VH-VL binders against Putative adenylate kinase. Designs and how they scored, part 12

Target 1, 196 residues: Putative adenylate kinase, of Methanosarcina mazei (q8pz69)
Amino acid sequence: MLIGLTGTPGTGKTSVSKLLEKRRGWKVVYLNDLIKEEHLYSEVDEERDSVIADMELIRERLSGILEEEKGQHAEKAKVNGEEKENITIIESHLAHYITDIVIVLRAYPPELKKRLEKRGYSEEKINENAEAESIDLILAEAFEWCKKVFEVNTTGRTAEETLGDVEKIIDYILAGKENELQEYIPGSLDWIDSVP
Below, E stands for the ipSAE of ESMFold2; O stands for the ipSAE of OpenDDE; V2 stands for 0.75 times the mean of E and O plus 0.25 times the DockQ between their complexes.

## First folded at step 5 (VH-VL)

Design e36 (from e6 with light chain S31R S92H N93S L96Y; framework fv_pimurutamab)
Fold by ESMFold2-Fast, scan of step 5:
Structure e36 (fold): chain C 196 residues (1-196), chain A 118 residues (1-118), chain B 107 residues (1-107)
Amino acid sequence: as target 1 above (196 residues)
Amino acid sequence: EVQLVESGGGLVQPGGSLRLSCAASGFTFSSYAMHWVRQAPGKGLEWLGVIYRGGSTYYGNEFTSRFTISRDNAKNSLYLQMNSLRAEDTAVYYCARGTWYKYPFDYWGQGTMVTVSS
Amino acid sequence: EIVLTQSPATLSLSPGERATLSCRASQSVSRYLAWYQQKPGQAPRLLIKDASNRATGIPARFSGSGSGTDFTLTISSLEPEDFAVYYCQQYHSWPYTFGGGTKVEIK
C-alpha cells in the first residue's frame, strides 16, 4: 500500500516519517532528498534557487523501489512465516501528485512562519509558504489528484503527538474502517485571514 | 451552455435498490466536483454527498452505508447508487456542480423523482 | 454537523417592500455561505456566494452580508418574481448543510 505524507514545508512531515519508520518498520521514501541526490529533475528554478522535479523520472525510480520492497516483504514473510503490513510512505510536499491515498499535515500559518524561521528559511520563502498554507494550496491540490485525503492539524503539537493521528489513520485504512476517520475529514480549517 | 440532466428515478419498493445518473454537457466535466442533493415533498434541501476531481467522496452521516457516488469522466456522467431504500428516501434527487472543495452549487439539474412505496 | 437556522419561516410582504432574511450557524462557517432561490417545480438557483457576492445574472436588488455565524439576505424592493422559498447553505465543512428555508409570500 502506497501512502503519501504531504504538506507545506514546516508542517512536520520529515519528523513524523522518521518516527513511523522507527516504530512501525514501514519503508519511507524521503522524496525531496531522492530528487536532489539522484537528479530527478529536468530544470533549475533560478528565481527560487531550487530544482523543478521531473515527475516521469520520479515515477520510474519509485517503481523500482516498490518492486524491491515487494521482493523483500515476500522473502521476510516466507522466512518468518508472518504476514506483516506492506506499506511504503512517500514523504514530500509533492507526494499528493504521486499517491492515491494521502495524509496532509497542516499548521497554523503564524506558527508555520516561526518553525521555518528556526530552520533558517529566507524571509521570502517563509512568506510564500505561509501564504500557500493560508489558502489551503496543498490540500486543494490533493483533492485534484488523490482518491483518499486525510487532514491532520499539527499546530501546537509535537511530532510524537502528530504521529498518533497518522498511525490511527493508516491502521484504520488497513482495517477497511476509513468511514470511522471522521476527525480527519479535510476542509475544517480556515486560515485565510491569518497572514494579512 | 451548462446542462445537467438526471435520470433513473421511479417507483421502488422498500428494501430495493436504484441507480441514478446525471448527464453533464457544456463544460469540462472532469474539472469539477459533483454533488447530489435531495428534497422530500414539501420539505427542504438535504445534501447527500460529493465526489471530487481525484475521486474522493464525502457523504452526509446517515448515507455513508447505503449510498455510493461515482463518476465516469469519459462519459461526462455522475452516478448515485442507492441501496436498502426506505419510505423516508422518497424525494426529488438533484445533481449539482461545485467548482472546488469549498464552493457552492452554481448549476443544478432539474431533478428526478424517486418514490419508495409498496 | 453544522446546523443552519433560518428565520422567519414565512415572510408575508407586498411588492415594493424590503425583505430581510436571517440565517444563523451553530458554529462559524467563516464566509462559506450561499443563498439559493427556489420556485415551485423548479431546481434551486444560486443567488449569493461567499456571503456577499452576487452570482452571475442576479439582479442588484439582492444582497448578502455577514460572516462567521450570522448572515442576512436582503431584497431591497420585492418584484413579483421574487416570491419564492430561500435557502442558505454552508460549504465550510462536511457534511454540507442547508437551512430550513424562508418562504417569501404575497401579503
Scores: ipSAE 0.247, ipTM 0.722, lowest interface PAE 3.5, mean pLDDT 88

Design e42 (from e6 with heavy chain R53K K102R; framework fv_pimurutamab; at its last look DockQ between E and O 0.03; V2 from the best seeds 0.00; counts 0 for: pae O 12.3 > 2, placed apart)
Fold by OpenDDE, look of step 6:
Structure e42 (fold): chain C 196 residues (1-196), chain A 118 residues (1-118), chain B 107 residues (1-107)
Amino acid sequence: as target 1 above (196 residues)
Amino acid sequence: EVQLVESGGGLVQPGGSLRLSCAASGFTFSSYAMHWVRQAPGKGLEWLGVIYKGGSTYYGNEFTSRFTISRDNAKNSLYLQMNSLRAEDTAVYYCARGTWYRYPFDYWGQGTMVTVSS
Amino acid sequence: EIVLTQSPATLSLSPGERATLSCRASQSVSSYLAWYQQKPGQAPRLLIKDASNRATGIPARFSGSGSGTDFTLTISSLEPEDFAVYYCQQYSNWPLTFGGGTKVEIK
């Protein structure tokens, strides 16, 4: 199973993903790193100090990763007699373009600004991301591209606290209890009044 | 040992078509992106295009309409279909292995010469 | 497209001398630059990848340096077999592009 962990930069995706990897042993693909490391982009954007992702290359590469992962788990399952469902997490602000199931991390825009400032982002980049978060840009995109969308508010919360919610969502999905995840259905968060 | 062997080159008239082949051996062909690069006589190297593991292709801007790259993983073969050939297409054509997608070309064939002349 | 300019076009040196080849990009390619050697009648051979990493089997006398727009290939002491044409290549942006080449010839 492929699950996307997405959200505006600064919402805590990487931190949560690292914890998931450590605690649950799930495969995590840090997509942004993968894109850079394997040149899965069409252009370097010098102005934004970023790359323009090539989605076709990404999909192809991820398909290969998933096949490898399935093969490894099948071998392990044969050895241990327990069929464990294989789960792979795609961590990126682009994950919702790739996965059918996505968890969107959210943060109050003023808090997001503080987080990005601490990370050394430029003022321009900070404002751009805060605005994106304020207008629910990634959430809206997730609804457009994904079949299942969950939302987790990270405002005022530690990575561990956020992790708890993310784990719950994933566990319930695996158990077929998605109907019990009503608290994570998008619509409860609205930052429209906080637009910079 | 990794080997790449180009074939299909020769003399063709302007406006004609030609299909080049590259036979790969000594590695898991299906796991690698493959490229075509050409070199006109006495000139430098020019990248033509790439085909990835899954079949996705990218071309130089000037080649997109006339050149098509394909592959047959079962035959460990790479192909370059060239249409509407011009005199300026006269060159040695190389197939090259990309280590990972766009990574530099670590293995090259010896090339096959294509001459476009009336 | 990113234009790579190599200089000098021709470098005349004697065996044992140090060779310094330049490759300049029209825009930043980060470290996504490779160097190739091509001898007459042969296919190119990969020397350096990622600006400074020697490919497998490449002698230590070959070294690459640089980032962004300015790159250098250095041959610390030229061997007779090193007289060839050298090309730089970027794989940062589409389309992939090569420099015009530097010919290292015997003085």
Scores: ipSAE 0.000, ipTM 0.565, lowest interface PAE 12.3, mean pLDDT 89
Fold by ESMFold2, look of step 6:
Structure e42 (fold): chain C 196 residues (1-196), chain A 118 residues (1-118), chain B 107 residues (1-107)
Amino acid sequence: as target 1 above (196 residues)
Amino acid sequence: EVQLVESGGGLVQPGGSLRLSCAASGFTFSSYAMHWVRQAPGKGLEWLGVIYKGGSTYYGNEFTSRFTISRDNAKNSLYLQMNSLRAEDTAVYYCARGTWYRYPFDYWGQGTMVTVSS
Amino acid sequence: EIVLTQSPATLSLSPGERATLSCRASQSVSSYLAWYQQKPGQAPRLLIKDASNRATGIPARFSGSGSGTDFTLTISSLEPEDFAVYYCQQYSNWPLTFGGGTKVEIK
């Protein structure tokens, strides 16, 4: 099963993904790193110190990774005599363009700005990301591209608290009970006035 | 030019099921979010749920377990599957078009009547 | 769930008079509020979107104002075809909700 963990840069995707790997042993593909390491982009945006992803190359590469994961998981499940769902997490602010099921991490834009400043982001990138978060950009894109969208507010919460929310969402999905997840239905956050 | 036509309403016993259809024309159906809204006789409007372009669905709290919204973009059609029907589900059911996240209903069908009685 | 309270429930006026309809939200909906008109036996019709923006083909006598929690629909001079029920609707948060309606009736 392929699940996207997306959100504006600074919402805690990487921290939560590393905790998921440690606690649950699920495979995580850190897509931004993969794109850079394997040259899955069409050009470089020098002004923003970023790359413009090539979605065809990315989808092709991920298909190969997923085939390898299915083979390894099937052999492990056969040896252990258990039926366990194979989970692969795609961690990226681009994951919602790729996965049918996505969890969108959200953060109050002023708090997001502080997180990005600590990472050494340029003022331009910080303002772009805060503006994008204030208008729900990634969430809105997820609705257009994905079949299932869940929302988790990370404002004022630790990565461990966020991990608990993400684990619950995934466990409910695996149990076929995702329609019981009322607290993660998107649309409860409105931060349009948070960016001057 | 935009037209939405509901069908499939009628009389049904409590506990029964019914599938409503909404036929769309005059616009690119696959690019729009679609909603179901109902109105009991003499009462106000009640939002049931939405299905987005990508297939995401969201429902009003009362309806999450009994109602399912689906779409067939090749047939320009929206559907509402209603199960375990109760007398209080008696209403006119409207389909409505939205265009974006956080967007109002710019076009409505004329509705189809569902009557649930023993 | 965001509750929209419309007042008055009934507004009895004559043609040519100004109608002022109120919609109050239980929490801020920013400007994500629409107004609909519904005549007997018909589907609702979108009048105002985003609190103040008239929908295509809606006469200038209809105007909306407000933001946050308090909104108004104004009909500057009532025409005979304006006697109907009016609903407000928020689309800020799920579930989407409607007000209980204001019936504008002829005196």
Scores: ipSAE 0.028, ipTM 0.628, lowest interface PAE 6.1, mean pLDDT 86
Fold by ESMFold2-Fast, scan of step 5:
Structure e42 (fold): chain C 196 residues (1-196), chain A 118 residues (1-118), chain B 107 residues (1-107)
Amino acid sequence: as target 1 above (196 residues)
Amino acid sequence: EVQLVESGGGLVQPGGSLRLSCAASGFTFSSYAMHWVRQAPGKGLEWLGVIYKGGSTYYGNEFTSRFTISRDNAKNSLYLQMNSLRAEDTAVYYCARGTWYRYPFDYWGQGTMVTVSS
Amino acid sequence: EIVLTQSPATLSLSPGERATLSCRASQSVSSYLAWYQQKPGQAPRLLIKDASNRATGIPARFSGSGSGTDFTLTISSLEPEDFAVYYCQQYSNWPLTFGGGTKVEIK
């Protein structure tokens, strides 16, 4: 099962993913790191100091990672005599372009600005990310491309508290109880007026 | 020329079911979000829900349990499955094209009339 | 849900006169407000989006203004074909909602 953990930069995706990997032992692909380390991009955006991801290269590489995980899962079941869930989490602000099931992490835009300031983002990038979050940009893209979308608000919460919601969502999906995840259906957050 | 043509409306008994269709032409159907909107006779417009190109759906609160939106991109067709119909569901049902997230509707079909009566 | 209140319910005017229609939102919708025209027996037609941007093919006599909670649609000089019902619609949040409509009728 492939699950995306997406959201605007600063929403806590990486922190939650590291805790999830440690607690559950699930495979996590830190996609932004992978893109840069393996040069999965065709161009650089010098103005934004970033790379323009190549989705074809990314999908090809991820296919290899998923096949490797299937092989390792099968071998562990054979050796240990037990079955484990074959779950891979794709962590990136681009994850919703890749996975059919996605969890979107959200943060109140004024708080998001403060988080990004602490991380050394330029004022231009901070404002762009806060504006994108205020208009639900990544949530909107997730609806466009994914089959199942869940929303988790991280405002005023620790990574540990957010992890609890993410774990519940994944566990309920695995148990076939996704109809009980009404709390995580998008639509309760309205931040359009939060950024001047 | 963009065209949306609804069909499948008619008379249904309370508690019954009905499936509406919307046939699209003149644009790349698979690239657009598609919405359903209804209007009771002499009343205003009411948004029912949307389906995006990836297959995700969103409904107005009342409609989640009774109505289901689906699409068939190979047939350029949009569908609305309506169950447990009530007298207050009597309306003209329109399909409409959206372009981004919740963006307003640039093209509408002519509508198809659904009458729920005993 | 966001409630949109349109006023007046009916506006009785003569051709050549100026029409001013109001739409008030129960909470801020920023500029995510559209206006539609509906003639009897026809589907609605998009007139204005983003509060003030005229849709393709819409005559210059139609203009929109406002932001936040208070919006106005203005028809500078009514033509015979402009007598119709007008609806505002917000797309700032779920669920999408419409106003109750303003009927512009011949006096």
Scores: ipSAE 0.509, ipTM 0.828, lowest interface PAE 2.4, mean pLDDT 90
ESMFold2 (binder alone), look of step 6: mean pLDDT 92; pTM 0.938

Design e43 (from e6 with heavy chain M34V V50Y Y58W; framework fv_pimurutamab)
Fold by ESMFold2-Fast, scan of step 5:
Structure e43 (fold): chain C 196 residues (1-196), chain A 118 residues (1-118), chain B 107 residues (1-107)
Amino acid sequence: as target 1 above (196 residues)
Amino acid sequence: EVQLVESGGGLVQPGGSLRLSCAASGFTFSSYAVHWVRQAPGKGLEWLGYIYRGGSTWYGNEFTSRFTISRDNAKNSLYLQMNSLRAEDTAVYYCARGTWYKYPFDYWGQGTMVTVSS
Amino acid sequence: EIVLTQSPATLSLSPGERATLSCRASQSVSSYLAWYQQKPGQAPRLLIKDASNRATGIPARFSGSGSGTDFTLTISSLEPEDFAVYYCQQYSNWPLTFGGGTKVEIK
């Protein structure tokens, strides 16, 4: 099962993903790192100190990774005599362009600004991300591209606390109980006036 | 002009099944989320469930095991499959158009009556 | 689920009078609140969305106000065609829920 963990930079995606790997042993693809390490981009935006991702190259590479993971999982199941959950998490602010099932992490824009300031982001980048978060940009894109979208608010919470919600969502999906995840259905947060 | 037309209602015995249809016209059906809402005789409105444009579905908790919502974008049609029907399911069933989770219902069908009785 | 309580259940008035209908939510729905009008034998008709924005074609005598948990629908001067049942609906949280309705009837 392929699950996207997306959200505006600063929402805690990487921290939660590392905890999922450690606690559940699920495969995580840190897509932003993969894009830079394997040059899965068409051009560089020097003014914003960033790369412009090439989605076709990304899809091609991920297809290979998923086939390899599926093969390794099948071999382990054959050796151990017991099947384990075959879950791969794609962690990126672009994950909703790749997966049909996505968890969108959210953060109150003023708090998001403080998190990004701590990480040394430029003022321009901080304001762009806070504005995008205030208008639900990534959530809106997830609705357009994905079949199942879940929303988790990380405002004022630790990575461990957020992990609890993400684990519950994935466990309920695995159990066929996704319709019981009503507290995570998107659209309840309104932050349009949070950024002056 | 935007129009939604329900069909498939009728008399059903308790424990029976029924499939309702909703035909959409006058707009790009594939771009909209659509909902099912019912109203028992003399009672208020009750939301049943929703299907997003991409096929994702959500239901009121009491309906998840007995009711299934589906759509066919090529036919501009919405469906409600109802199983294990009970007397309390007797109601007029409406389909209604939304855009997203956070949007109200701007257009409704005329409704189709389902009567569950022995 | 969020419970919407409409009051009064029945409002008996004459044409030309002002009607004020209340809708209270068990928890905050921000501004994600709509009002519908339903006449006997007809489907509901959207009147107000986002608590205060009139839907296209809705006469100016209809107005909505409120935010959070307390909402009001006002009809400034009742016309004969306004005697109907009115429902509020929240679309802030799943499951979507409706109020029990207020019937505006002729005295």
Scores: ipSAE 0.012, ipTM 0.545, lowest interface PAE 8.1, mean pLDDT 86

Design e44 (from e6 with heavy chain M34V V50Y Y58F; framework fv_pimurutamab)
Fold by ESMFold2-Fast, scan of step 5:
Structure e44 (fold): chain C 196 residues (1-196), chain A 118 residues (1-118), chain B 107 residues (1-107)
Amino acid sequence: as target 1 above (196 residues)
Amino acid sequence: EVQLVESGGGLVQPGGSLRLSCAASGFTFSSYAVHWVRQAPGKGLEWLGYIYRGGSTFYGNEFTSRFTISRDNAKNSLYLQMNSLRAEDTAVYYCARGTWYKYPFDYWGQGTMVTVSS
Amino acid sequence: EIVLTQSPATLSLSPGERATLSCRASQSVSSYLAWYQQKPGQAPRLLIKDASNRATGIPARFSGSGSGTDFTLTISSLEPEDFAVYYCQQYSNWPLTFGGGTKVEIK
């Protein structure tokens, strides 16, 4: 099962993903790192000092990773005789373009600005991300492209606290109980007036 | 003119199944979330569930195991599959259009009556 | 879930009188509250959204007010066509919930 963990930069995706790897042993693909390391881009945004991802190259590479993971999982199940969940998490602000199931991490834009300041983001990028978050940009894109979308508010919470919600969502999906995840239904947050 | 028209209601035996349809016209159906709301005779409105433009579905807790919402954007149609029906499911079933974010129901269908009785 | 309590359950009034309908939420819904009118045998009709904004085509005699947990729908002077059941509905949190309704009936 392929699950996307997406959200505006600064919402805690990487921290939560590392905890998922540690506690559950699930495979995590840190997509932004993979894109840069393996040059999965066709264009460079020179003004922003960033790369423009090539979705076709990304999908091709991920297909290979998923096939390898599937093979490893089958071998481990055969050896220990246990059937365990085969979960791969794609962690990126682009994950909702890749996965049909996605968890969108959210953060109150003024809080998001403080988090990004601590991480050394430029003022321009901080304001751009806070504005995107205030209009629900990534959540809106996930609604358009994904089949199952869950929203988790990380405002005022630690990565460990957010992990609890993410684990619950994934466990309920694995149990076929995703319709019981009422508290994670998207669209309950209104932050349009939070960024002047 | 925005229009939603439900169909498929009728009399069904307890334990039976029924599929309701909602035909949309006058707007870009694929751009909107759509909800099902029911109302038992003489009772109030009860939100059943919804389906987002991308296909994500969520239900009220009482409905998660027996009811399934789906959509066909090519046919501008919304569906509600109802299984293991009980007398308590007797109600008028409405489809309603929700905006992406704030979800006040700006347009409703006429409703279709489902009666679960022997 | 957020519970919405409407009061009174019934209002018996005459045409020309003012109707004041209350809706209270079990926790804050900010301004994410709508009011609907339902006449016998008909689908509900959206009257007010965002607590106080009249929907398109709704007469000025209908007004909404309130925020947080306490909301009011006012009909300044009842017309014959206004005798109906009125429901409040919150869209601040999921699942979406409706109040139990207030029936405005002819005295």
Scores: ipSAE 0.007, ipTM 0.494, lowest interface PAE 8.4, mean pLDDT 86

Design e45 (from e13 with heavy chain K102R, light chain D50Y L96Y; framework fv_pimurutamab)
Fold by ESMFold2-Fast, scan of step 5:
Structure e45 (fold): chain C 196 residues (1-196), chain A 118 residues (1-118), chain B 107 residues (1-107)
Amino acid sequence: as target 1 above (196 residues)
Amino acid sequence: EVQLVESGGGLVQPGGSLRLSCAASGFTFSSYAVHWVRQAPGKGLEWLGYIYRGGSTYYGNEFTSRFTISRDNAKNSLYLQMNSLRAEDTAVYYCARGTWYRYPFDYWGQGTMVTVSS
Amino acid sequence: EIVLTQSPATLSLSPGERATLSCRASQSVSSYLAWYQQKPGQAPRLLIKYASNRATGIPARFSGSGSGTDFTLTISSLEPEDFAVYYCQQYSNWPYTFGGGTKVEIK
């Protein structure tokens, strides 16, 4: 099962993913790191110190990773006599372009600004991300491109608290209990007036 | 200040065509979904359809064959192409802004009147 | 399509009185229900979203409640500028639909 963990930068995706990997042992692909390390981009914006991702190169590389994971999972089950959940998490603000099942992390835009400021983002990037979050940009894209979308609000919460919701969502999906995830249905948050 | 301004309304004969425009300002138009809503004289509101930021459109079933919604993000403009017009299409036509699928209309234009009559 | 039924069609009240407007959906819309105010010659204005959240700049006398199929808009104490037509709208499923409206008029 391939699950995307997406959201505007600063919503806690990386922190939650690291805890999820440590606690559950699931495979996590840190897509933004992979893109830069393996040059999965066609253009570079040197002035902004950023890259423009090449989705075709990304999809090709991910296909290879997923095939390797399937082989390793099958071999591990055969050798050790264990049957574990075969879950791969794609962590990126681009994950919703790749996965059919996605969890979107959200954060109240004024709090998001403070988080990004602590991470050293420029004022321009902080304002762009806060405005995108205020209009539900990534959530809206996820809803358009993905088959199953869940929304988790991280405002005022620790990574451990957010992890609890993410684990519940994944566990209920594995148990065939998606209809019981009413709390995580998209569209209950409205932050359009939170930024000028 | 967020503004939406409709234009292109007027008198048209049954069977005719008309194209309405909606000019947006005061926000990043390309990031929002936009809708067309109409109101016949003395009647209630009726949703026609919307266009998402990427260009995907959704319509009320009765409008899909006669009406087409499009947008030009470079011009911050929304359009409604209306064909095979009927007397029942007489209404004030509003454009309205929504952020995505499950969101209401937070800003509306003032409307443009379309009268279909011989 | 989801049909929204508003009642009453007309409310005749005096300033200072409480107005209670009902909106009933033919099937569940969860909390994806909005209320709009429309004054003569003007475009509609968003009052309440997600059943109970006031839109920016909307006075505290306006409140929304309900979920599923039964929704209420309450104006705790009518001001002169509140005499208008009020519409409910569901945005749970396409096509989006509106109620027939409730006219709040001066007694």
Scores: ipSAE 0.014, ipTM 0.524, lowest interface PAE 6.9, mean pLDDT 86

Design e46 (from e6 with heavy chain A33H, light chain S30Y D50Y N93S L96Y; framework fv_pimurutamab)
Fold by ESMFold2-Fast, scan of step 5:
Structure e46 (fold): chain C 196 residues (1-196), chain A 118 residues (1-118), chain B 107 residues (1-107)
Amino acid sequence: as target 1 above (196 residues)
Amino acid sequence: EVQLVESGGGLVQPGGSLRLSCAASGFTFSSYHMHWVRQAPGKGLEWLGVIYRGGSTYYGNEFTSRFTISRDNAKNSLYLQMNSLRAEDTAVYYCARGTWYKYPFDYWGQGTMVTVSS
Amino acid sequence: EIVLTQSPATLSLSPGERATLSCRASQSVYSYLAWYQQKPGQAPRLLIKYASNRATGIPARFSGSGSGTDFTLTISSLEPEDFAVYYCQQYSSWPYTFGGGTKVEIK
């Protein structure tokens, strides 16, 4: 099963993904790192020190990674005699363009600004991300491209606390209990007035 | 020009089923979220539900178990499957287009009348 | 669900007069509030989106204001074609809801 963990930069995606990888042993694709390391882009935005991702190259590469993961999963089951869920997490602010099932991490824009400042983001990038979060940009795009969308608010919470919600969502999906995930149905958060 | 045309309305008995269609033209149908809204004779507007571009659906109140929204992008068509119909479901049914997940309805069809009566 | 209350239910005015229509929400909808016009036998037409932004092709005499729970639609000088029913709608939370409508009729 392929699950996207998306959200505006600074919402805690990477921290939660590392905990999922450590605690559950699920495969995590850190897509932004992969894009840069393997040059899955055709253009660069030199002014903003960013790259323009090539979705065709990304999809092609991910197909290879997923086939490799299937092979490793089957091999481990045969050697160790144990079967476990075959789950791959795609972590990126672009994950909702790739996966049919997505968990969108949210953060109150003023708190998001503080988190990005600690990470050394430029003032321009901080303001752009806070403004995008205030108008629900990533969440809106997720509804546009994904079949199942879940929302998790990370405001005032640790990565461990957020992890609990993400694990619950995935476990309930695996158990066919998606109807019980009502508290994660998006649409109740509004932060339009939080940004000058 | 943007055009939405509903069809499939008519007279149906209580407990019956009916499928409504909405034919879209003049825009890239697959790029938009689509909604169903109804209006009982002489009454106000009531939102039924939405199907987003990606395929996720959300419904109003009592409609989740009786009504199903679907779409066929290859046919530029939106559908509303209505089951276990009641007299209070008598209304004009409109399809409407939404540009964004939190956006009002910029274009509407002319509506199709559904009458539930014995 | 969020309940929208429109008042008055009916406004009886003459051409050239100003019309002021109110819409109140049971809880905050921020600025996710739209206004529609509906004429007899026709589908609704979007007038105002995001509380105050006129939709494409809508005459300048129509204006919207408000945020949170209290919203107003103003028609500065009524034209004959403006006599219709007006609905407000919130799209802040599911289920999306409409007000009961205000009928603007000729005196």
Scores: ipSAE 0.013, ipTM 0.552, lowest interface PAE 7.8, mean pLDDT 86

